# VH-VL binders against q8ixk2r445to577: the designs that were tried, part 353

Target 1, 133 residues: q8ixk2r445to577
Amino acid sequence: FFGMLQNKGLTDYCFDYNPPDENQIVGHQVILYLCHGMGQNQFFEYTSQKEIRYNTHQPEGCIAVEAGMDTLIMHLCEETAPENQKFILQEDGSLFHEQSKKCVQAARKESSDSFVPLLRDCTNSDHQKWFFK
Short names: E, the ipSAE of ESMFold2; O, the ipSAE of OpenDDE; V2, 0.75 times the mean of E and O plus 0.25 times the DockQ between their complexes.

## First folded at step 17 (VH-VL)

Design w69 (framework fv_axatilimab; at its last fold request DockQ between E and O 0.86; V2 from the best seeds 0.85)
Fold by ESMFold2, fold request of step 18:
Structure w69 (fold): chain C 133 residues (1-133), chain A 120 residues (1-120), chain B 107 residues (1-107)
Amino acid sequence: as target 1 above (133 residues)
Amino acid sequence: EVTLKESGPALVKPTQTLTLTCTFSGFSLSTYGMGVGWIRQPPGKALEWLANIYWDDDKYYNPSLKNRLTISKDTSKNQVVLTMTNMDPVDTATYYCARLRYGDYYFDYWGQGTMVTVSS
Amino acid sequence: DIQMTQSPSSLSASVGDRVTITCRASQDIHKYLAWYQQKPGKAPKLLIYDASELHSGVPSRFSGSGSGTDYTLTISSLQPEDFATYYCQQDYDWPYTFGGGTKVEIK
């Protein structure tokens, strides 16, 4: 799959990556932003290695969750996908993180205008359902 | 088993500062993502959210009460403390502490509540 | 602040009845809605989160639905222990606000 990764429950919001420094794509948090398709910030690829790649720039980034954390951050992609970069996009739209055994959920940052994807225990909530456009 | 219990005075006089303690068990604020919030309910009225505190010591307050509220925690004692200044008879309510998780701003387990009456 | 309006404010029903309670938000809350049950002198208990997800241990006769501004709580077959006041709460935007409640009484 390739395109904009949208949330079913938080309607019209997409994965978005906009690092503060264009020449340093590693270590910043993935956010959710209104889907617009402008520029390159909202285009991701779901690969056969179960990666979510930010590959509109070089070097390519892969979404990861560090052990014990719930936030999705950008790492460099590796030849063989590390366990913390493996996600399963299931037929029902859930996005399962293999290492943590948790699902990606759309959530507001507390008392903020910003939304982010976070790991949570898996439910059937529409906030845990995602699809490519 | 997750439990929370509020403690503090049943009566305060106008202008006094209210201090409430939430003591909980069955979870810890050392756990990533965990939080405790405070909610109040005037007699016969709707619930009103007051404040949240999280495992990382981030604190958030209802904007209408922001300058009257202070929330803090002692993770080793499994306690959260709410302080509310300049109490007024309109603040008479049952005060609850409750558990939440960051990102999910609803409360899955509540204390039994403590009634606070503000009267001269 | 997002205003939450519940309807009806009270209703009378018999054991076995299907009961529907409505909650309307003043703006789109994107299914960030919870339902609570509260009995007199007791704390609220979470029933439903994310508009439709049952909290652990909640009987399956409870269900939630809705989108946008309009949400419902349904009790498919009312039981004696279900006579209580029900509140909705949006958790879409701070301050997190609650509805005024719907009291379900014995008919």
Scores: ipSAE 0.778, ipTM 0.916, lowest interface PAE 1.1, mean pLDDT 92
Fold by OpenDDE, fold request of step 18:
Structure w69 (fold): chain C 133 residues (1-133), chain A 120 residues (1-120), chain B 107 residues (1-107)
Amino acid sequence: as target 1 above (133 residues)
Amino acid sequence: EVTLKESGPALVKPTQTLTLTCTFSGFSLSTYGMGVGWIRQPPGKALEWLANIYWDDDKYYNPSLKNRLTISKDTSKNQVVLTMTNMDPVDTATYYCARLRYGDYYFDYWGQGTMVTVSS
Amino acid sequence: DIQMTQSPSSLSASVGDRVTITCRASQDIHKYLAWYQQKPGKAPKLLIYDASELHSGVPSRFSGSGSGTDYTLTISSLQPEDFATYYCQQDYDWPYTFGGGTKVEIK
């Protein structure tokens, strides 16, 4: 699966990554932004290694969850996907992070116009449903 | 079991400061993502959100009342305190504290509420 | 601020009736909508969150639906204990705002 990763509940919002330096793409948080399909910032690939890969840049980035965090951070992809980079995109649309045993939820930062994907306890909420477009 | 309980004066004079305390159990504000908010309801009227405080001591206020509100927590006592300055009869309401989580700004458990009357 | 318009303000119904309450937001709130039940002299109780998710312990006769600006709370078969006032609340943006309420009275 590849393309824009769109949220079902937060309609018309997609995974978005726009690093401040195109030559150093790691270490920043993945956010949610209106789906526009322009550029390379909203193109992701779900791989057989259960990675969410940002492969429009070299070296390729993979979404990871750092210890003690609930945010999605871009790391470099590895030959063998580390545990903190493994996600299961379930048939029902839930995006499950294996290591934390939590689901990715579309959330708003309080008093902010920013939306971000966060790890939360799994529910049946459409805010935890994702699909590639 | 999650429980919350509001305490404070039932009567406040105009221009005085209201101090309410929320004492809770069944959860902790040391838990990542956990929050407590205050909501009020004038007699026979709708609900109005006042303020939130979270585990990391981050605070948020209703913009219409932000200059009058202060929210704080004592994690060790499982308490959240709300102060509201310059009270007016229009502030007469039942005041509730309730639990929420960061990213989910609905309130899943509520205190019974405490009625506050502002009168001279 | 986001205005929540609730309709109707009151309704009369009988036990066993299907009851529908509507909440309209002044803008798209993307399913960040909760429903509460409040009885006289009591605190609100959460019924539904994220527009359609049933809070734990809430009877299955309660359901929520909707998207965009329009949302609905449905009680499939009204029970005696369901006579109360119901409120919607958006948690899409701050300040978080509530509807004006719908009082469900016995016919």
Scores: ipSAE 0.926, ipTM 0.960, lowest interface PAE 0.5, mean pLDDT 96
ESMFold2, look of step 17: ipSAE 0.776; ipTM 0.914
ESMFold2 (binder alone), look of step 17: mean pLDDT 93; pTM 0.934
OpenDDE, look of step 17: ipSAE 0.915; ipTM 0.957
OpenDDE, second read of step 17: ipSAE 0.910; ipTM 0.956
ESMFold2, fold request of step 18: ipSAE 0.755, 0.757; ipTM 0.915, 0.917
ESMFold2 (binder alone), fold request of step 18: mean pLDDT 93, 93, 93; pTM 0.931, 0.929, 0.930
OpenDDE, fold request of step 18: ipSAE 0.924, 0.925; ipTM 0.960, 0.960

Design w70 (framework fv_axatilimab; at its last look DockQ between E and O 0.87; V2 from the best seeds 0.82)
Fold by ESMFold2, look of step 17:
Structure w70 (fold): chain C 133 residues (1-133), chain A 120 residues (1-120), chain B 107 residues (1-107)
Amino acid sequence: as target 1 above (133 residues)
Amino acid sequence: EVTLKESGPALVKPTQTLTLTCTFSGFSLSTYGMGVGWIRQPPGKALEWLANIYWDDDKYYNPSLKNRLTISKDTSKNQVVLTMTNMDPVDTATYYCARLRYGDYYFDYWGQGTMVTVSS
Amino acid sequence: DIQMTQSPSSLSASVGDRVTITCRASQDIHRYLAWYQQKPGKAPKLLIYDASELQSGVPSRFSGSGSGTDYTLTISSLQPEDFATYYCQQDYDWPYTFGGGTKVEIK
């Protein structure tokens, strides 16, 4: 799948990556932002290696979660996807992170206008349901 | 089993500072993502959120209380402390501490509550 | 601040009745809504989160529904232990705000 990765419960919000330095694609947190499709920040590819790939720029980035953490951070893609970069987009729309065995959930950063995807125990909540536009 | 318990004075005079302690067991604020919040309920009225503190020591406050609140924790004692300055009779309420997880701003386990009366 | 309006403020019902309680938000809260049960002299108990997800240990006769600004708690067959006051709470935006409550009384 390629396109805008939208949340079902937090309606009209999409995965968004806007690194502050155009020359450093790695190391920043993925956010959720109002879906608009303008520019390059909201387009991602779900690959056969189970990666969520930010590929509108070179080198390509792949979403990862570091061990013991719950935040989604951009890493460089590798030829063989590391376990911390593997997500299963299930038939029910849940986005399962294989290494942690947790699901991606839409949540507000407290006391801010920002929303982020983060890992939580899997539930049937619409905030854990995702689809490509 | 998760439990929380509030302790502090039952009676406070106007202008004094209220200090409440939440002592909990069955979870730890060393656990990634865990938090404790404070909520109050005036007699016969709705619940009002006051403050949250998290495992990483991030703190968040209800803006309507005009910086009267301070929240802190002692992870080794499984305690969270709330102070509220310049108490007034309108602050008379039952005060609860409760558990939450960062990102999920609802409370899954609550203490029994402690009634605080503010009177001259 | 997001205002949460509950209706009715009270209702009277018999054991076995189906009970519905409504909560309305002053703006779209994107299903960031919880329901609590509170008995006299006791702390609130979480029943439902994310509008429709049942908390562990809560009987299946409780259910939640809704989206946008309008949300409903349903008790399919009222039991003696269900006579209590019920509160909704939005967790979409700070400050997190609660409804005024709905008292469910024995008829």
Scores: ipSAE 0.770, ipTM 0.911, lowest interface PAE 1.1, mean pLDDT 92
Fold by OpenDDE, second read of step 17:
Structure w70 (fold): chain C 133 residues (1-133), chain A 120 residues (1-120), chain B 107 residues (1-107)
Amino acid sequence: as target 1 above (133 residues)
Amino acid sequence: EVTLKESGPALVKPTQTLTLTCTFSGFSLSTYGMGVGWIRQPPGKALEWLANIYWDDDKYYNPSLKNRLTISKDTSKNQVVLTMTNMDPVDTATYYCARLRYGDYYFDYWGQGTMVTVSS
Amino acid sequence: DIQMTQSPSSLSASVGDRVTITCRASQDIHRYLAWYQQKPGKAPKLLIYDASELQSGVPSRFSGSGSGTDYTLTISSLQPEDFATYYCQQDYDWPYTFGGGTKVEIK
């Protein structure tokens, strides 16, 4: 699966990654933004290694969850996907993070008009449902 | 078991400052993502959100109250304090504290509420 | 601020009835909507969050649906303990706002 990773509940919002420096793509947080498909900021791939890969840049980035965190941070992809980069995109649309045993949920920042994907306990909420478009 | 309980004066004179304390158990404001909010309800009327405070001491207030509110926490005591200045009879209401979580801005556990009457 | 409009403001129903309460937001709140039940002299109780997620311990006769600006709380078969006032709340935008409430009374 590849393309825009769109949230079901937070309609018209997609995974978005726009690093300040396109030559240094790691270390920043993945956010949610209106789906526009412009440029390379909203193109992701779900791989056979269970990675969510940001492969529009070289070297390729993979979404990871750092220890103790609930945010999705871009790391470099590795030959063998590390545990903190493994996700399961379920048939029901839930995006399950194997290591934390939590699901990715579209969440709002209270003091902004921005949204971010966060790890939360798994529910049937449409905010935890994702699909590639 | 999560519990919250509001305490403070039942009667406040106009122009005085209301101070309410929320004492809770079953969770901690040292836990990442945890928050406590205040909501009030005038008699026979709807609910109105007042303020939130989170584990990282981040605070949010209802802008309609024109900076009359101050919220603070004492994590060691599991307490959250709300102050509201320049009270007016229109502020007569039951005041609730309730738990919420960052990213989930609904209130899953509520205190029983404390009625506050503003009268001369 | 996002305005939440509930309808009806009150309704009369009998035990066993199917009850439907509507909440309309002044703008799209993307299913960031919660429902509460409040009985006289008691604090609100969370019933549903994220428009359709049933809070733990809440009977399955309660359900929520909707998207965009329009949301619905349904009680499939009204029980005696369900006579109360129900409120919707949006948690999409700050400040968070509640609906005006719907009082479900016994017919």
Scores: ipSAE 0.885, ipTM 0.949, lowest interface PAE 0.6, mean pLDDT 95
ESMFold2 (binder alone), look of step 17: mean pLDDT 93; pTM 0.925
OpenDDE, look of step 17: ipSAE 0.849; ipTM 0.940

Design w71 (framework fv_axatilimab; at its last look DockQ between E and O 0.05; V2 from the best seeds 0.00; counts 0 for: pae O 2.05 > 2, placed apart)
Fold by OpenDDE, look of step 17:
Order: sequence, then C-alpha cells, then structure tokens
Structure w71 (fold): chain C 133 residues (1-133), chain A 120 residues (1-120), chain B 107 residues (1-107)
Amino acid sequence: as target 1 above (133 residues)
Amino acid sequence: EVTLKESGPALVKPTQTLTLTCTFSGFSLSTYGMGVGWIRQPPGKALEWLANIYWDDDKYYNPSLKNRLTISKDTSKNQVVLTMTNMDPVDTATYYCARLRYGDYYFDYWGQGTMVTVSS
Amino acid sequence: DIQMTQSPSSLSASVGDRVTITCRASQDIYKYLAWYQQKPGKAPKLLIYDASELQSGVPSRFSGSGSGTDYTLTISSLQPEDFATYYCQQDYDWPYTFGGGTKVEIK
C-alpha cells in the first residue's frame, strides 16, 4: 500500500512529514495535515516488513516510536526493520504498533488547531482508523 | 439550510418492528465525510446513541441494541431509515435523527424528534 | 463502554450567575467531547465540540475546558434563555455515550 495515509475519524487529514532540511530527513515528528496530494510530504508506503516508509528521499525514512514516547518520529530505514518501526495495518483500518502494543490515533494538540498521530490504547474509534488513498 | 425530520408511527405494539425515516435537506450523503445518526431519549431521561451511517455506507450500531437495529440510506431521496425489531415498552422514547458534523462525530443539526410509544 | 458522569444532576441559579457543569469520563477520551443544550420539548443543540471549540452561532458566554477524564462547561453569566438541560457526549470510542444530563433551573 502506498499514497496518502488518511484518517477516517479526522476527515481529510493525512500523515504529513516536512523536515526542515531535505538533506536531513530524520529526527522530526510526523504530523497530520489536510490531505492535498501535492508534493512529497504526504506520500508513504506500507511495506512487507511492516514499515511505514517515507521513500520520497534517499536514504529512505521509516516511522519509528522511540522508547517511552507516544509520538511518531522519522528514522532511517534499515535492512532489517527494527522492532520499533513495525506496524500492522489491519483490515479494519487500525494501525497497530507491535512493540508498544498500542494503536495510532489522530490527536489534537492542546490549545492548537494542529493534529498529530499518537500512540494510544487500541479502541474502536474511527480516529484510530487509517486508509491509503 | 440544513434540516432533518423524522417520520414513522407514533404507536407500536410490543414485539413489532419500528421503522423510522429521516428525511433531510441542505446536505447529501453522497458528500465525502457526511453522516447521519439516530439518538433516542426516553421521557425524562438521558440521550442514547443508536446508530450511524456514513457516505460510504459504513454503519455503526450501539452494541446493546445491535441485533435489533438496521440502518440504511437512500442517497437519491436524502433519506436514512432505521429499523428496530422486537419493540418493548422500555423502548418508548423520542427518536431523533441528526447530522454528524463534518470531520467529527458530534451532531450539529437535529430533527425535531418523533415520539414513539410502545404499548399493547 | 465509556461511562460519562455529569455533576451536578441539577442546579438552581439566577440570571447573571456563573454556572459550571462537570463531565467525567470513565477513561481518558482525549478531548473528544461535546456539550449539548436541550430545552423542554426540543432537540438538543450543539454548543461545544472537541472539548473547547465553540459551535458557530453559540454565545461566547459558553465555554468548554478540560482534558483526560475531566471536562467542564461554563456559562459565564447565565441568561434567561440558558435555563435548560445540558449533556456531554464522547466520541472517542464506540458506542458513543452521553452523560446523564444537568438541569439548570431558575432559583
């Protein structure tokens, strides 16, 4: 699967990554932004290694969750996907992070009109449902 | 202007099936992100969510009533239909249909509600 | 299911009073909370969504706050038309659930 990774509950919002330096793509947080389908900031790929890749740049980036965190951070992809980069995109749209045993949820930033994907306990909420478009 | 209106029988006998129709205007269920839900309220009591239907025909039901509920839409008629089987006096309530706010799951527009009494 | 507990169930107030209504969820609902106003014989009206966002057309005397499990609806200065029953609703997880309601009555 590839393309825009869109949230069902938070209508019209997609995974978005826009590093400040295109030559340094790792270390920043993945956010949610209105789906626009333009540029490279909203193109992701779900691989057979259970990675969510940001592969519009070389080297390729893979979404990871750092220890003790609930945010999605861009790391470099590895030949063998590390445990903290493994996600299961279920048929029902849930995006499950294997290591943390939590699901990715669209969340609103406090006192902001911005949104981010965060790890939360898995529920049946549509805010935890994702699909590629 | 967004409007919704419930229609159906005011009286239903126990064990019978209730069929309610929500007719709406000012929006379309062919529009991405749109949804309509049903909520009921027994006299003097709190609100209870029943079911939602969305533009893509995705449906959600209250688990406590799921086996009794069916929700469907006719986009061409701007209608949503709710059926509820095996009605009981405890199901006596005002039934509302309401529009789901775009991009959210709150109800921003409501019908006036229709009172349904279940009695022999 | 997520239980929504409102407090108080009823209160008496006068015009001009500051009124505060509380809604507690049985678990963190991450600000996925709305507030409704319902007058007798009428359908509920959406006041606040996403815990603190004011619905269009709603007077600014209404405000919502809170996070986690605890949320508050505040009417800064109660007006005659504000006497009604208020409900909170969570949309974090299925099934959507409402609070038991808070009836604001005239003192």
Scores: ipSAE 0.298, ipTM 0.812, lowest interface PAE 2.0, mean pLDDT 93
Fold by ESMFold2, look of step 17:
Structure w71 (fold): chain C 133 residues (1-133), chain A 120 residues (1-120), chain B 107 residues (1-107)
Amino acid sequence: as target 1 above (133 residues)
Amino acid sequence: EVTLKESGPALVKPTQTLTLTCTFSGFSLSTYGMGVGWIRQPPGKALEWLANIYWDDDKYYNPSLKNRLTISKDTSKNQVVLTMTNMDPVDTATYYCARLRYGDYYFDYWGQGTMVTVSS
Amino acid sequence: DIQMTQSPSSLSASVGDRVTITCRASQDIYKYLAWYQQKPGKAPKLLIYDASELQSGVPSRFSGSGSGTDYTLTISSLQPEDFATYYCQQDYDWPYTFGGGTKVEIK
């Protein structure tokens, strides 16, 4: 799938990546922002390798979760997807991170206007349901 | 088994500073994402959120009270401390500490509460 | 601050009754809503989070629903241990605010 990855519960919010330095796309957190489809920040590809790929820039970025963490961070894509970059987008809309066995959930950063995707134990919450727009 | 317990004075005079300690077990604030918050309930009234502190020592306060509140933790003792300055009779309430996880701003385990009376 | 308005403020019901409690937010809270049960002299107990997700160990007769500004807690068949005050809480935006409560009494 390719497009904007939208949350079912936090309606009209999409995965968004806006690194401070356009030439250094790795190491920053993926956020959620109002879906707008303008520019390059909200377009992602779900690949046959189970990657969520930010490929509107070179070099291409792949979303990862580092061990013991719950935040989604941009890494460089690799020829063979590492285990920490593999997500299963299931038919019910859940976005399952294989290595941690957790699901991606929309959450607010404490006392902030910012929202972020975070890993949580899997539930049936609409905050854990995602679809490409 | 997760438990939390509040301790502190039952009676405080107006203008004094209240210090409350939350002692907990069955979890640790060394665990990524864990937090403890404080909530109060005046007699017969609704609950009011006061403050949260997290494993990484980030602290957040109810804006209406933030100039009066200080929250801190001692991870090695499994304790969280709340101080509230310039107490007034309207601050009479049961004070609870409770567990939360960063990103999920509801409280899954609560202490039994401690009643604090502020009287002239 | 987001205001949470509960209705009714109290109700009287018999064991076995279906009980419905409503919570209305002053703005859309996108299903970031929890329900708590509180018995006299006791701390609140979490029942439901994310509007409809049942907390572990909570009986299935409790359910939550709603979206936007309007949310409902339902007890499908009231039991003797369910006589208590119920509170909603939004966790969408800080400060996190609670409803005024609904006291469920024996009829």
Scores: ipSAE 0.767, ipTM 0.915, lowest interface PAE 1.2, mean pLDDT 92
ESMFold2 (binder alone), look of step 17: mean pLDDT 93; pTM 0.936
OpenDDE, second read of step 17: ipSAE 0.233; ipTM 0.777

Design w72 (framework fv_axatilimab; at its last look DockQ between E and O 0.81; V2 from the best seeds 0.77)
Fold by ESMFold2, look of step 17:
Structure w72 (fold): chain C 133 residues (1-133), chain A 120 residues (1-120), chain B 107 residues (1-107)
Amino acid sequence: as target 1 above (133 residues)
Amino acid sequence: EVTLKESGPALVKPTQTLTLTCTFSGFSLSTYGMGVGWIRQPPGKALEWLANIYWEDDKYYNPSLKNRLTISKDTSKNQVVLTMTNMDPVDTATYYCARLRYGDYYFDYWGQGTMVTVSS
Amino acid sequence: DIQMTQSPSSLSASVGDRVTITCRASQDIYKYLAWYQQKPGKAPKLLIYDASELQSGVPSRFSGSGSGTDYTLTISSLQPEDFATYYCQQDYDWPYTFGGGTKVEIK
């Protein structure tokens, strides 16, 4: 799948990546922002290797979660996807991170008008449901 | 088992500073994502959120009370302290501490509360 | 600040009745809503989070629903231990705010 990855519960919000330096895309947190479809910040590819790729730059970025953390961070894609970069988009819309056994949830950053995807124990919450638009 | 317990004075005079301590067990503020918040309830009235503190020492205050509140923690003692300045009789309430996770701003475990009366 | 309006302020019901309590937010809160039960002299107890997710250890007779600005708590068959005051709380936007409460009394 390629496009905007949208949250069911937090409607109108999509995965977004806006690194401070377009030439250094590694190490920054993925956010959720109002879906607009303009520019390159909201376009991701879900690959057969179960990666979520940020394809608008070279070298390509892949979403990862570091061990023990719950934040989604941009890493460089590798020829063989590392385990921390593998996500299962299930038929019910849940986005499952195999290594951690957790699901991606939309959450608000406190004292901020911004939202972020975070890993949480899997539930049936619409905040844990995602689809490509 | 997760428990929280509030302690502090039952009576303060107007203009004095209130200091409340939350002592908890069954979790630690060294754990990623953990937080403790304070909520108060005047007699017969609705609940009002006061402040949150998290494992990395980030602190958030109700804007209506921001100039009067200070929250701090001592992770090694499993304690969180709330200080509220310039107390007024309208601040008479039961004060609760409660647990939450960053990103999930509802409170899953509460202390029993401590009643604080502010009288002239 | 997001205002949370509960209705009714109080109600009387008998054991076995279905009870429905509503909570309206002053703006869309995207299902970031919790429900609490509070008995006299006791701390609130979390019942439901994310509008409809049942907290561990809470009886299945409690359920939550809603979206947008309008949310409901339902008790399908009222039990003696359910006579209490119920509060909603939004956790969508800082500061987190509570409804005024709904007192459920024995008829």
Scores: ipSAE 0.685, ipTM 0.896, lowest interface PAE 1.4, mean pLDDT 91
Fold by OpenDDE, second read of step 17:
Parts: sequence; C-alpha cells; structure tokens
Structure w72 (fold): chain C 133 residues (1-133), chain A 120 residues (1-120), chain B 107 residues (1-107)
Amino acid sequence: as target 1 above (133 residues)
Amino acid sequence: EVTLKESGPALVKPTQTLTLTCTFSGFSLSTYGMGVGWIRQPPGKALEWLANIYWEDDKYYNPSLKNRLTISKDTSKNQVVLTMTNMDPVDTATYYCARLRYGDYYFDYWGQGTMVTVSS
Amino acid sequence: DIQMTQSPSSLSASVGDRVTITCRASQDIYKYLAWYQQKPGKAPKLLIYDASELQSGVPSRFSGSGSGTDYTLTISSLQPEDFATYYCQQDYDWPYTFGGGTKVEIK
C-alpha cells in the first residue's frame, strides 16, 4: 500500500512530513495536514516489513516510536526493520504499533488547525482508522 | 483510582479574586500528556470551559475570560490552582476540575465541584 | 468559537423508551465530540468520546453516532437511573465548547 495515508474520522487529513532540511530528513515529528497530495510530504508506503516508509527522499525514512513517547518520529530505514518501526495496518483500518501495543490515533494538537498522530490505547474510534488513498 | 477534589472559598465578594485548588490522585502531572482543566456551571445553566494546564506547564484559557484567569500547578503536591480576578455575581457557579490528556481534550474524571457564590 | 446546539432542550420519556438526543456543531468537528451525563448535584460523567466510543464502565444501552456537524446520543432502553441532563462537547477547536444540555425527565 502506498499514497496518502488518510484518517477516517479526521476525514480531510493525512500523514504529513515536512522536514526543515530535505537533506536531513530524520528526527522530526510526523504530523497531520489537509490532504493535498502535492509535493512529497504526504506520500508514504506500507512495506512487507511492516514499515511506514517515507521513500520520496534518499536515504529513505521510516516512522518510528521512541522509548517512552507517543509521537511518530522519522528515523532512517534499516535493512531489517527495528521493533520500534513495526506497524500492523489491520483490515479494519487500525494502525497498530507492535512494540507499544497501541494504535495510531489522529489527535488534536495544542494549537488551532493542528493535528498529530499519537499512540493511544486501541479503540474502535474512527480517529484510529486509516486508509491509503 | 483517579480522583480530583476542588477546594476554596464558598463565598467571594465582588471585585475580589477567587482562588481554587484542585487536589488529585491516581495520576501525575509529571507524566507526559497529562492535563487538568477547570470547568464551571452556573446554577441551572450549561457547562463552560475555563482553563487547562498540562505536564509541561503549557496553559490554555477561555478567550472570553483569559485576562482574568491564571492557572498553575504544583506537581509535587498533585495540585492545580486557578485564580480568577474581579469576580462578579455573574461568576456564581459550581467550579469543577477534571482530568484530560494531550490529544484527547475531553474530561474523563471530574471532581465533585465546589459552589462559589459571588455576593456583597 | 464553535457553537454546539442540542435538541431538544428537554424531553419526557418512560422507562424502556428509546431516547435520542441531537447535537449540532456550527462547523465540521470531525467526530471530536464527547457526551456527558449529569445528575442533579453531581459532576458530569463522561459517556462517549470520539463521537461513538463508549467510556469504560458505561452501559451498552448508550451509544453515539454522527459525523460532520450532526451527532446523536441514543439510549436504547431508558432506565430509571438515566433520568438526567446530557451535554455534548466538542474538542476539535479552541475554545472547547459544550452544548446547552438536554434534560431527560420522567413522563
């Protein structure tokens, strides 16, 4: 699966990554932004290694969850996907993080018109449902 | 078990400052994502959000009352304090503190509330 | 600010009745909507969050639905302990706002 990763509940919003420096793509937080499909900021791939890959740049980035955190941070992809980069995109649309045993939820950020994906206890909320478009 | 309890004066004179304290247990404001908010409810009326404070001391206020409100926390005591200046009889209400968390801005645990009457 | 309009403001019902309460937002709130129950002299109790997720410990007779601007709280079979005032709240945008409430009274 590849393309825009769109939230079901937060209907018009997609995964978005826009690093300040295109030559240094790691270390920043993945956010949610209105789905526009322009540029390379909203193109992601779900791989057979259970990665959510940001592969529009080289080297390729993979979404990771750092210890003790609930935010999604871009790391470099590795030959073998590390545990903190493994996600399961379920048939029901839930995006499950294996290591934390939590699901990715579209969450309101502490600012107007700002949203982020956060790890939360898994529910049947549409804010935890995702699909590629 | 999560619990919250409001404390403060039941009676305040007009133009005086109201100081309310929320004492909680079962969670900590040192924990990432944790927050405490204040909500008030005039007798027989609807709920009104006042202010939130979070683990990193980030604060948010109702714009209509922002210039009158100050929220602070003492993490070591598990306390959140709300001050409201220039009280008026229209501010008579039950004041609640409640728990919320970053990204989930609904209130899942509430205190019992404390009635505050503003009268001369 | 986002305005939350509840309807009806009050209703009378009997035990066993199906009760539906509506909450309308002045703009799309993308299912960032919670429902609370409040009994006289008590604090509000969270029933539903994210428009349709049942809070732990809440009876299954309560359900929430809706999208965009229109949301509903449904009690499938009203119980004696369900007579109360219900409030919706949006958590989509600052400041977070509550509906005017719906009082469910005994017929």
Scores: ipSAE 0.849, ipTM 0.939, lowest interface PAE 0.6, mean pLDDT 95
ESMFold2 (binder alone), look of step 17: mean pLDDT 93; pTM 0.935
OpenDDE, look of step 17: ipSAE 0.839; ipTM 0.937

